# Ledger of designs, part 106: VH-VL binders against NAD kinase (nadK)

Target 1, 268 residues: NAD kinase (nadK), of Syntrophomonas wolfei subsp. wolfei (q0aze0)
Amino acid sequence: MKIILVNNRFKENTEKKAQEIAGQLSALNVEVIIDNGLDEPYAGTVDFIMVLGGDGTMLRAARRYGQRAIPVLGVNMGTVGFLSNIEINELAEYLPLILREEYSLEARMMLEVAVFQQQSLLTRVFCLNELLLRSNSPRMLSFALEISGQKLEPYRGDGLIVSTTTGSTAYSLSAGGPIADPQLDAFIVTPVASHIINKRPLVVSPEREISLHLLEEREAIIGIDGQIKMDFGAENRVLIKRAPHPLLMVNLKAKPFFTSIDRSLQRQ
Short names: E, the ipSAE of ESMFold2; O, the ipSAE of OpenDDE; V2, 0.75 times the mean of E and O plus 0.25 times the DockQ between their complexes.

## First folded at step 4 (VH-VL)

Design z7 (from z1 with heavy chain D101S F102E L103W E104F W105G S106D P107L Y109P G110T M111F V113Y; framework fv_oberotatug)
Fold by ESMFold2-Fast, scan of step 4:
Structure z7 (fold): chain C 268 residues (1-268), chain A 124 residues (1-124), chain B 107 residues (1-107)
Amino acid sequence: as target 1 above (268 residues)
Amino acid sequence: EVQLVESGGGLVKPGGSLRLSCAASGFTFSNAWMSWVRQAPGKGLEWVGRIKSKTEGGTTDYAAPVQGRFTISRDDSKNTLYLQMNSLKTEDTAVYYCTTSEWFGDLYPTFDYWGQGTLVTVSS
Amino acid sequence: DVQMTQSPSSLSASVGDRVTITCRASQGISSYLSWYQQRPGKAPNLLIYAASTLQSGVPSRFSGSGSGTDFTLTISTLQPEDFATYYCQQLNSYPYTFGQGTKVEIK
């Protein structure tokens, strides 16, 4: 068996823990590759991905490896999050089940984001939570939204979020979007501080294509999962669609989504 | 260990040209967005410009004082970053640092690794 | 361009002191703020990113706080190696801009 251990290079304790876990796995005849973000994603075949950290580390792992259809387990190292399944102090208990492949998988949709300059493809990235289009200045953006070739009336405001259902509790929630069951596949399109009072969040089939472009010369940015930032100008267009593969999340321990989000929203 | 080593600095006349190089090791260079930052003698830090990774478009951005005169490029096969400086002015005199600025798939943009710098002096 | 203003431009302190440096952005930058330390003749060293996250290997006496436009770097118990110039940097908008620097000198 070959396992990738993903950790956060900015946390010294996670690096030491990753080395410790790698040693334990090697003793069980498991080949381990450590990914701390300094190198490119491991290109070889692997059987399992273990993410050591919080939701941020899981988002990074999903962008790097989520399209490879490999089981991914989130192991929480400290703060509570939505994407981890077990705590680090529970790993020893669950490790035999992992090695025997005795777990269930939950599929989480991902976004495929393609950024163009005129007709030329600049880049293509994948993400688990959302794409954020926002102004890079105090001035409002004027931009066009197309859904499967259907052109909506122009948007005016600070920006727009295109989110997965997994991302419904991230930036989309802060902007007034709905809380979505992560077992559903859908795009959630949430305007950010829209000047047009009737612009509402949209819940859209994951089979549709969403495109965005600016209607006026403005400096804006595209944000991916809150972790990648790209300049976006009037010469640019972004195309968003459902990624070819969902992230396959390992479920070893029941996590009640609705009670978890309800408790989170009660904290002031 | 991540290392960035700048070279190519020296004395040049106003209106002249100079090319700086930055040799990178200890990480996957093609995965990093790279920046140049300069510091005039006794002054603060000034961002010169950056180049994105090829996966994220490979585009360049520049600070206004150097736009049109400086060009940033990279050779991923050699793990080397370049700064081509044309039409040099006395106010371009500075130590030039090569730095990693953002990483594909990283959790947050940072300028987390810096070279030792190379001095460029523009004088008659 | 986003202008970054640090206060004070210089300060004198003794080993063991608590030192506070502030950084103000001319417009909102969320938490896209880093702090750097530069010792004389050396390259800058990253201390803090995302306004409050300590870089790996940086001593816990350094801490950062703030969001939006007002940010603070605190050194809880100044050590001899901390006498240096400190810079804030915003990474929210291009061009990336630095503060003018704060020099921490021996009293």
Scores: ipSAE 0.000, ipTM 0.443, lowest interface PAE 11.1, mean pLDDT 85

Design z8 (framework fv_oberotatug)
Fold by ESMFold2-Fast, scan of step 4:
Structure z8 (fold): chain C 268 residues (1-268), chain A 126 residues (1-126), chain B 107 residues (1-107)
Amino acid sequence: as target 1 above (268 residues)
Amino acid sequence: EVQLVESGGGLVKPGGSLRLSCAASGFTFSNAWMSWVRQAPGKGLEWVGRIKSKTEGGTTDYAAPVQGRFTISRDDSKNTLYLQMNSLKTEDTAVYYCTTDLIYWGSDEYTPFDYWGQGTLVTVSS
Amino acid sequence: DVQMTQSPSSLSASVGDRVTITCRASQGISSYLSWYQQRPGKAPNLLIYAASTLQSGVPSRFSGSGSGTDFTLTISTLQPEDFATYYCQQLNSYPYTFGQGTKVEIK
């Protein structure tokens, strides 16, 4: 068995803990590759991915490995989050189940984002939560939204979010988007501070293709899962569609999504 | 093991030019934001400027004293950062440090990647 | 530009002492502040980022606090290797700016 162990070395003691866990797994005849985010993603085949950290570390793991159709387990290290299934102090209890493959998988849709300059592809990335288009100045954006060849009336405002259902509780929520069951496959299209008062969030089929481009020259950025930021100008176009593979999340214990989000909202 | 090794420093006359290089190893250079910081003899640290990774726009930002005179660039195929210094003044005399800055900073994960080279001395005199 | 002012500019201390250094920003910088240590003849090294998060590998005797405009670096039990100059740096807006430095000298 071969496992990738993903961690964030910049969080206190996480590198030492990752080395400790790698040693324990090696003693059980498991081959371990450590990915601390600094090197290129491991290119070989693996059986399982274990993510040590919080939601941010899981988002990075999903971007790097989510399209390989490999089971991914989120192991929380002290920070409360939505994407981890077990706590680090529970790992020893669940490790025999992991090694015997005695767990269920939950599929989470991902976005495929392609950014073009004129006709040429600049970059292609995958993400678990969302793409954000926003102004990089106090001036509002004027932009075009097209859904599967259907051209909507122009948007004017601070920006737009195209989110997965998993991302419905991230930036989309802050912008007034709906909370979605992460087991549903759908895009959520949420305007950010629209100047046109009647613009509403849209929930659309994940089979749709969404494209965005600026109608006026403005300074804008696109953000991917809050972790990648790119300049976006009038000569750029972005195409968003469902990624070929969902992230396969390991479920070792019940995590009640609706009660968890309800408690999070109540603590305001 | 992360290493940054500066080179190209030396003595130059006022009005002259000099190019500094920084050879990076031990990490994926193309993903890192890179900066230059200088320190005049016996003085404090002064940020010179930075360059973002290509995936995050590859843009540069500079401190006012060097704006228009200094240019930061990178060659990802050689894992090398550059500082082109033109129209040098005596007040540019300093040890110049190559530094890393950030990798994939976001609202839910702030990840500094802050390593420094040993520095290279630039003296602008006579 | 955001101006960063440290106090004191220098202090004398003995091994085992508690040392406190403060840093004030001329405008709000949220928690986008880092602390650096520079030993004589060496390059600076990062101690603390995001005002209060300790860099991996840095001893637990170092701690940071504050937000907005007022920030503090504390060394709970000064060790011989801690005699150095300390700098704060704001990362909220360009250009990034450093404080003038605080030199911690042996008594």
Scores: ipSAE 0.000, ipTM 0.415, lowest interface PAE 10.5, mean pLDDT 85

Design z9 (framework fv_oberotatug)
Fold by ESMFold2-Fast, scan of step 4:
Structure z9 (fold): chain C 268 residues (1-268), chain A 123 residues (1-123), chain B 107 residues (1-107)
Amino acid sequence: as target 1 above (268 residues)
Amino acid sequence: EVQLVESGGGLVKPGGSLRLSCAASGFTFSDAWMSWVRQAPGKGLEWVGRIKSKIDGGTTDYAAPVQGRFTISRDDSKNTLYLQMNSLKTEDTAVYYCTTDRFLEYSPWFDPWGQGTLVTVSS
Amino acid sequence: DVQMTQSPSSLSASVGDRVTITCRASQDISNYLSWYQQRPGKAPNLLIYDASNLETGVPSRFSGSGSGTDFTLTISTLQPEDFATYYCQQYDNLPYTFGQGTKVEIK
């Protein structure tokens, strides 16, 4: 068995814990590859991915490895979050189940984001939560949204979020989008500070293609999972569609999504 | 119901300081860009400055007459917007309104402007 | 700064009249202009955004038009509650700037 152990190198306590866990796994004849975020993703074949950290570390792991159809387990390091399944102090209890492959998998849809400049593909990235188009200046954006070739009336405001159902509790929620059951497959299209009051969040089939471009020369950015930032101007366009593979999340114990989100909202 | 309630206005001598507060309720304050707008007695509206949401960078912008003297801040845990006014001048005498800059209210029967608080700067 | 000039500064009208207020920007602001109504002793209320879009809940007798530098607010049939001061505002450039206001008063 070969396991990638994902952590954040710049968090000293997390790096130390990752080394400790790698030693424990090696003692059980498991080959361990440590991904601390600084190197290129490991290119070889692996059987399992263990993510040590909060939701941010899981989002990075999903972008790097989510398209490989490999089981991914989120192990919480004491931070409240939605993407972890077990706590670090429970790992010893569940490790035999992991090694025997005695767990269920939950498929979480991902986005494929392709950014073009004129006719040329600039980049293609995958994400678990959302793409955010937002203004990078005091001026609001005017932009066009197309859904499977259907041109909507122009949008006016600070931006737009195209989210997975997993991302419904991230930036989409902050912008007034609905809370969605992450077991559903759908795109959620949420306006950011729209000056057109009747532009509502849309829930659309994950088989649709979504296209965005600016109608006026403005400074804007494209954000991916709140972690990647790219300049976006009038000569750019973005195409969003369902990624070829879902993220396969390991379920070792039931997590009560609805009571967890309800409790989280009470804390604010 | 969306409400914005300003407080902290009063009489102050030139060179003095005041801190205004704006208590927000009925919407997700942490997502909103907030502005201060003032109106001198019998005159028109004048934009003072704004603060973006934390998600959008939390940055502030000011009109030239108040730059370097006024500071806008927010406390999202208290749903409160602040305007710290230093080195006050007689020209700063006005009703000060807080308003949402780029977050429009989703209940069409309600206005997102507060009722204002009067600041009088005189000797 | 973008200078916003309204005309007229005041006008007298009767209930049922059509009222037109003009706003001119010192430079091209595209359609990034809002109109506000302020009744005496009250806070301003948004009427129109993006030059021509009626805010939800605002009566259909209000309409806006224009782009670039020249804009108009029209009240098709004046009601008693419409006697107020009206302001245009550009949000194309910082600082945001308002017109000086147009007072609509009873004839």
Scores: ipSAE 0.000, ipTM 0.379, lowest interface PAE 16.1, mean pLDDT 84

## First folded at step 5 (VH-VL)

Design A1 (from y21 with heavy chain S31N D54E, light chain F94Y; framework fv_bermekimab; at its last look DockQ between E and O 0.35; V2 from the best seeds 0.00; counts 0 for: pae E 7.0 > 2)
Fold by ESMFold2, look of step 5:
Structure A1 (fold): chain C 268 residues (1-268), chain A 123 residues (1-123), chain B 107 residues (1-107)
Amino acid sequence: as target 1 above (268 residues)
Amino acid sequence: QVQLVESGGGVVQPGRSLRLSCTASGFTFSNYGVHWVRQAPGKGLEWVAAISYEGSNKYYAESVKGRFTISRDNSKNILFLQMDSLRLEDTAVYYCAKETFYGSWSPYGMDVWGQGTLVTFSS
Amino acid sequence: DIQMTQSPSSVSASVGDRVTITCRASQGISSWLAWYQQKPGKAPKLLIYAASSLQSGVPSRFSGSGSGSDFTLTISSLQPEDFATYYCQQANSYPLTFGGGTKVEHK
């Protein structure tokens, strides 16, 4: 059995804990690869991914490994978020189930994001929470949203968020979007400080294709999961689709989404 | 520089047809939808046809549907208009025009126009 | 088909005048309207798209407004080079349609 342990190099307690856990797993004849973010993602065959940390570390793991259809377990090491399943002090209790593959999986939709400069592909990235388009100057943006060949009335404001249902509790929520059941597949399109008063958040079929481009030259930024940022201008276009594969989240311990919403929001 | 140049206009007699060409340069032709627009002598502008950037979607004005065929060759940067069953009301200057936004699934406006080619129906 | 009605059909004006041209769609077209300028013997020139977005290189004395069915092109202070015919065009749906034109003429 081969496992990747993902941790955040910049949080010292996670690095030390990852080494401890790697030792414990090695004693059980489990081969362990540690991914602390410094090196390229491990490319070989892997049976399981264990994420040590909060939602931010899970977002990085999802971007690195989410398209490989490998079970991913979130292990909380401090503040309970939306993406952890068990606590670090419970890991020993659940290890036998992990080793016997006695767990269920919950599929979480991911976004496939492609950013172009005219004809040239600048980047293709997968994300778990959201793409953000926002102004990078005091001036408002004027931009077009196309959904499967259907263009909506122009947007004017600070920007736009296109999120998954998993991302509905992240920036989309702060911008006025709904909390969505993460078991649903959908895009949630949330305006940011719109000056067009009839622009409301949209919930859109995951089978749609979404594109964004500026209608006027402005300095803007594309943000991915709040962790990747790039300049965006009048020469650029972004295309957004449902990613080919969902993130496969491991469920070892029951964690009812609806009864935990208030606690999870309070502790973020 | 971005440029469109029409050719193939002329005098057309009953029973004959014309094929107009529009050669594009200075931009990536395959990223843009393109249009034909005509203007009869002393009259206003009339949109005629459009074709999507990859060539799969074609649209026509009712006045030309079934008689005109729009096509494109992205490898040669050429837009075509095949004009069959011409009538007196088809006498016009024919312009080709580029859609404003690259890679767009929808029209916004036509930002670059050719200088036009004259088609005259001789009854 | 969406019919586009421009008014007036012509305007007699002097340099320095404010000129306003209107365009009405037979049904709602959101903000998907373009304005063009055309001089005799020349191709049209795009001025404005999406009702109010100014095309690159077009002077700021041109502005557009409106949404739904009623749209306006305004020239805030007419210049000698602005004597021309102006067309609106709906870009909401195919088939695309132009208004009948408004000729802005020297008094």
Scores: ipSAE 0.079, ipTM 0.663, lowest interface PAE 7.0, mean pLDDT 89
Fold by OpenDDE, look of step 5:
Structure A1 (fold): chain C 268 residues (1-268), chain A 123 residues (1-123), chain B 107 residues (1-107)
Amino acid sequence: as target 1 above (268 residues)
Amino acid sequence: QVQLVESGGGVVQPGRSLRLSCTASGFTFSNYGVHWVRQAPGKGLEWVAAISYEGSNKYYAESVKGRFTISRDNSKNILFLQMDSLRLEDTAVYYCAKETFYGSWSPYGMDVWGQGTLVTFSS
Amino acid sequence: DIQMTQSPSSVSASVGDRVTITCRASQGISSWLAWYQQKPGKAPKLLIYAASSLQSGVPSRFSGSGSGSDFTLTISSLQPEDFATYYCQQANSYPLTFGGGTKVEHK
């Protein structure tokens, strides 16, 4: 068996723990690759991914490995979030189940985000939570939203979020979006400070495609999962689709989503 | 200065072909959808054709479908209208115009127009 | 196709007058409507976009209103340079269509 341990090199405690766990796994004849984000994603075949840290680390792991259909386990290390399944102090207890592959998988829809300059592809990214378009100035943006070729009224505001249902409890929530069942596949389109009072979020079928572009000469920014940032201008377009593969999240321990919402949100 | 300049108009016989050109300057041509609009002498405005900013989508008025072809060369900032099987009712000043804002369609209007090129017929 | 009915076809007015031109779409077009001014021998000039937004450089005496299927262009105080023909145009869907035009002439 080969396992990738994903941690955050900027969090010393997660680095130390990754080394410790790697040693333990090696003693059990398990091959271990540590990914702290410093190097390119490991390209070889692996059987399991263990994410050590919080939601941010999970989001990075999802972007790096989510398209490879590998089971991904979130191991919380003292943070508050929605994407971890077990606590670090529980790992020893569940390790035998992991090694025997005795666990359930939960498929989570991801976004395929393609950013263009005219017809040229600049970047394509798979992400678990959301794509954010926002103004790079105190002025409002004017931008066009198309859903499967359907023209919507031009949007004016600080920006727009296109989120998965997993991402519904992230930035979309802060912007007034609905909380969505993570077992549901859908896009959530949430305006950020629209000039139109009561501009409502949209829940969109995962079968549709979403495109965004600016309608005027303005400077904007695209953000992906709060970790990737790039400039976005009049020459750029963004196309959002459902990723061809979901993230396969490991479910070792039952975690009731709806009963934990209030507790999780109060701690943020 | 933002401008469009049409060329290629003239006197033609019915059934013949003519190719109009429109040269853009002063703005990023490839960011805008562009249109042909014509006006018969003493008549109103009639939309003829449109092409998206990247050139992938083309739209035509029913009156010209199958006879006219719109195209563009973004590397040269030129819009074209190939007119085949011309008819007397095609007599008009032909204008090229750009969409007001960026996009694949014209949600707002056409903010820059050329001065037009006249197409007329001889027997 | 969306038909645009413009009225009146002509209007006689004097300098200083309030002039109102209406445009009706055969179906709902939301706010996807533009107004143009055309003078003899010249290309049309965009005045209003998105039903009520004033194009840059256009005098404030011009205004647009309406949504859905009924729209209005208003010149609050007609100036000598405003005598021209005006057209509405829907941008809701292809094929794009124009109104028949309204000629504003001297009384």
Scores: ipSAE 0.016, ipTM 0.553, lowest interface PAE 6.7, mean pLDDT 91
ESMFold2 (binder alone), look of step 5: mean pLDDT 93; pTM 0.950

Design A3 (framework fv_patritumab; at its last look DockQ between E and O 0.86; V2 from the best seeds 0.00; counts 0 for: pae E 5.3 > 2)
Fold by ESMFold2, look of step 5:
Structure A3 (fold): chain C 268 residues (1-268), chain A 121 residues (1-121), chain B 113 residues (1-113)
Amino acid sequence: as target 1 above (268 residues)
Amino acid sequence: QVQLQQWGAGLLKPSETLSLTCAVYGGSFSGYYWSWIRQPPGKGLEWIGEIYHSGSTNYNPSLKSRVTISVETSKNQFSLKLSSVTAADTAVYYCAREGFLQWSPYGMDVWGRGTLVTVSS
Amino acid sequence: DIEMTQSPDSLAVSLGERATINCRSSQSVLYSSNNKNYLAWYQQNPGQPPKLLIYWASTRESGVPDRFSGSGSGTDFTLTISSLQAEDVAVYYCQQYYSTPRTFGQGTKVEIK
């Protein structure tokens, strides 16, 4: 059995804990690859991914490995978010179930984000929470949103968020979007500081294709999960679709979403 | 390892339609752009167009009025049709895969062996 | 369209000597957000399909000998064969994949002197 341990070496003692867990797993004849963010994603075949840390570390794991249909377990190391399933002190209790593959999986929709130079693909990236289009200056943006070829009236404001339901409790929420049940598949389109009063948040079928482009020359940025930044200009377009594969989150311990909303939001 | 096998008629009369097929073996069809490129005898390479596995196409503007590229996903195949051929369309035709790594394209990393198509005068 | 211009059209080099091929694009093929140049080099022997040698301007494809190297950024690129071998006699093409249509240089024929 081969497992990737994902940690963030700059947070607390997660690096030390990752080494301890790797040693424990190796003693059980489990091959362990540590991904602390310094190297390229491991390209070989693996059976399971264990994320040590909070939501940010899970977002990185989802971007690196989410399209590979590998079970991913979030292990909380102190700060409870929306994406961890068990606590670090419970790992020994659940480890036999992990090794026997006795757990359920919850699918979480991801976004596929493709940036073009007009019609030529420049990059394609995947994200779990959201894409943010925003101004990179004090000036507002003027931009077009198309949904499956249907052109909406132009937007004017600081930007736009296109999120998954998982991302509904992240930046989309702060910008006025709804909290969505992560078991639903949908896009949530949330304007950021719109100066056009009829631009309300939209909830959109995951089968739609969402396109964005600027209507005038401005310095803009595409942000991915709050962790990746890409320059975006008047010659670019971005196309957003449902990613081919959802993130497969491991469920070992029940964590009811609705009864834990207040606790999870207090962290933010 | 990924391999491309291509076939089709190699001798055409003027005004006929060129039709070539390329089949993909030993790898994924999904997630890639698939291209057709041609090379007239003694001349350089000309990109004809590409198709994404989902059916979306981009064509060279110089050929766009005559070119159709299509996919048959169930067979991992894509095809080229070039209508109203003339002697100027005599060339070796290649199919190719546009490689993709680290979230980015990286050029045409797998090529078919080529099909010589001759258009009689 | 991004035009790709190679120089020279042909060159003759003694075995074991350095061969240098230049390629210029009419506009930048650098995507600044990932710092990658969308520029490839191909080798083509007679009767064979092109073979990818270099991608992202300077990264060798697997199996390509170390004597092949690529350099440059933006609009100006170079393919270098550090010690020419008999098997390197071929036509070499640069190609951009930053925009559509994809465009190739006109080719550079490399011969033994």
Scores: ipSAE 0.210, ipTM 0.699, lowest interface PAE 5.3, mean pLDDT 89
Fold by OpenDDE, look of step 5:
Structure A3 (fold): chain C 268 residues (1-268), chain A 121 residues (1-121), chain B 113 residues (1-113)
Amino acid sequence: as target 1 above (268 residues)
Amino acid sequence: QVQLQQWGAGLLKPSETLSLTCAVYGGSFSGYYWSWIRQPPGKGLEWIGEIYHSGSTNYNPSLKSRVTISVETSKNQFSLKLSSVTAADTAVYYCAREGFLQWSPYGMDVWGRGTLVTVSS
Amino acid sequence: DIEMTQSPDSLAVSLGERATINCRSSQSVLYSSNNKNYLAWYQQNPGQPPKLLIYWASTRESGVPDRFSGSGSGTDFTLTISSLQAEDVAVYYCQQYYSTPRTFGQGTKVEIK
């Protein structure tokens, strides 16, 4: 068995724990690769990904490895969030189940985000939570939203969020989006400070495609999961689709999502 | 390693339609843009167009009116049709893959061997 | 369209000597978001398809000898062969993949003096 441990090099406790766990796994004849974000993603085949930290670390892991259809376990290390399944102090208890592959998987839809220069693809990124389009100035944006070829009325505001259901409890929520069942596949399109006060979030089928482009010569920013920033101008277009593969999140411990929402949100 | 094999008729008369096919072996067809490029004898390279594995296409504006690129995903193949050919379309035609690194294209990293197409009366 | 112009059209260099090829794009091919130049260099031998040598202006493709190097940014780029070998006799092309249509330089023929 080969496992990737994903941690945050800027958090010393996660680094130490990764080394400790790596040692323990090695003693059990498990090959371990540590990914602290310093190097490029490991290119070799692996059987399991263990994320040590919080939601941010999980988001990074998802972008780096999510397309590879590998089971991903979130191990919380004192950070409140929605993407961890077990606590670090529970790892020893569940480790035998991991090694025996006695766990269930929950498929979480990811976004495929493609940014174009005119018709030329500049970059394509998979992400677990959301894409954000926002102004790079204090002025509002004017931009076009197209859903499966259907052009909506122009949007005016600070920006727009296209989120997965997983991402519904992230920035989309702060912007007034609905909380969605993570077992549901859908896009959530949430305006950010729209000029139209009653502009409502949209829940969109995962089978559709969402396109955004600016209607004016202005600079904007594309944000992905709050971690990646891309310049976005009038010559650019962004296309959002359902990723071809979901993130396979390991479910070792049942987490009652709806009963824990209040607790989780109050701590964020 | 990924390999591209291409085939099609190499001799055409004016006004006929050029038809070439490229097949992908030893690698994933999905997730890539696939391109056609041509090179007249003794001259440089001209990009004709590209197709994504899902069927999305982009064409060179200079050829757009005559070019059709299609994909057969089930066979890991994509094809080129160029209508109303003239002597100016005589060239070696290449299929190629545009590779990706760090989520961005980085160039044509895999090429077919090329097919000479001669347009002559 | 982004026009690519190479110089010189032909270059004769002695074995073991440095060969330098220049390429200019009519527009910048630098993507500000990732600070990468969407510029590639290809080598083509007679009767063969082009072979990718350099991508993102300065990164060598796998298997490419160290004597090949790319430099430049924005609109001006250079391919350098530090010590020309017999097998390096070929036509070299620069290419931008920043926008569509993809465009190539006219090519530079490198020969042994």
Scores: ipSAE 0.428, ipTM 0.790, lowest interface PAE 1.4, mean pLDDT 93
ESMFold2 (binder alone), look of step 5: mean pLDDT 94; pTM 0.958

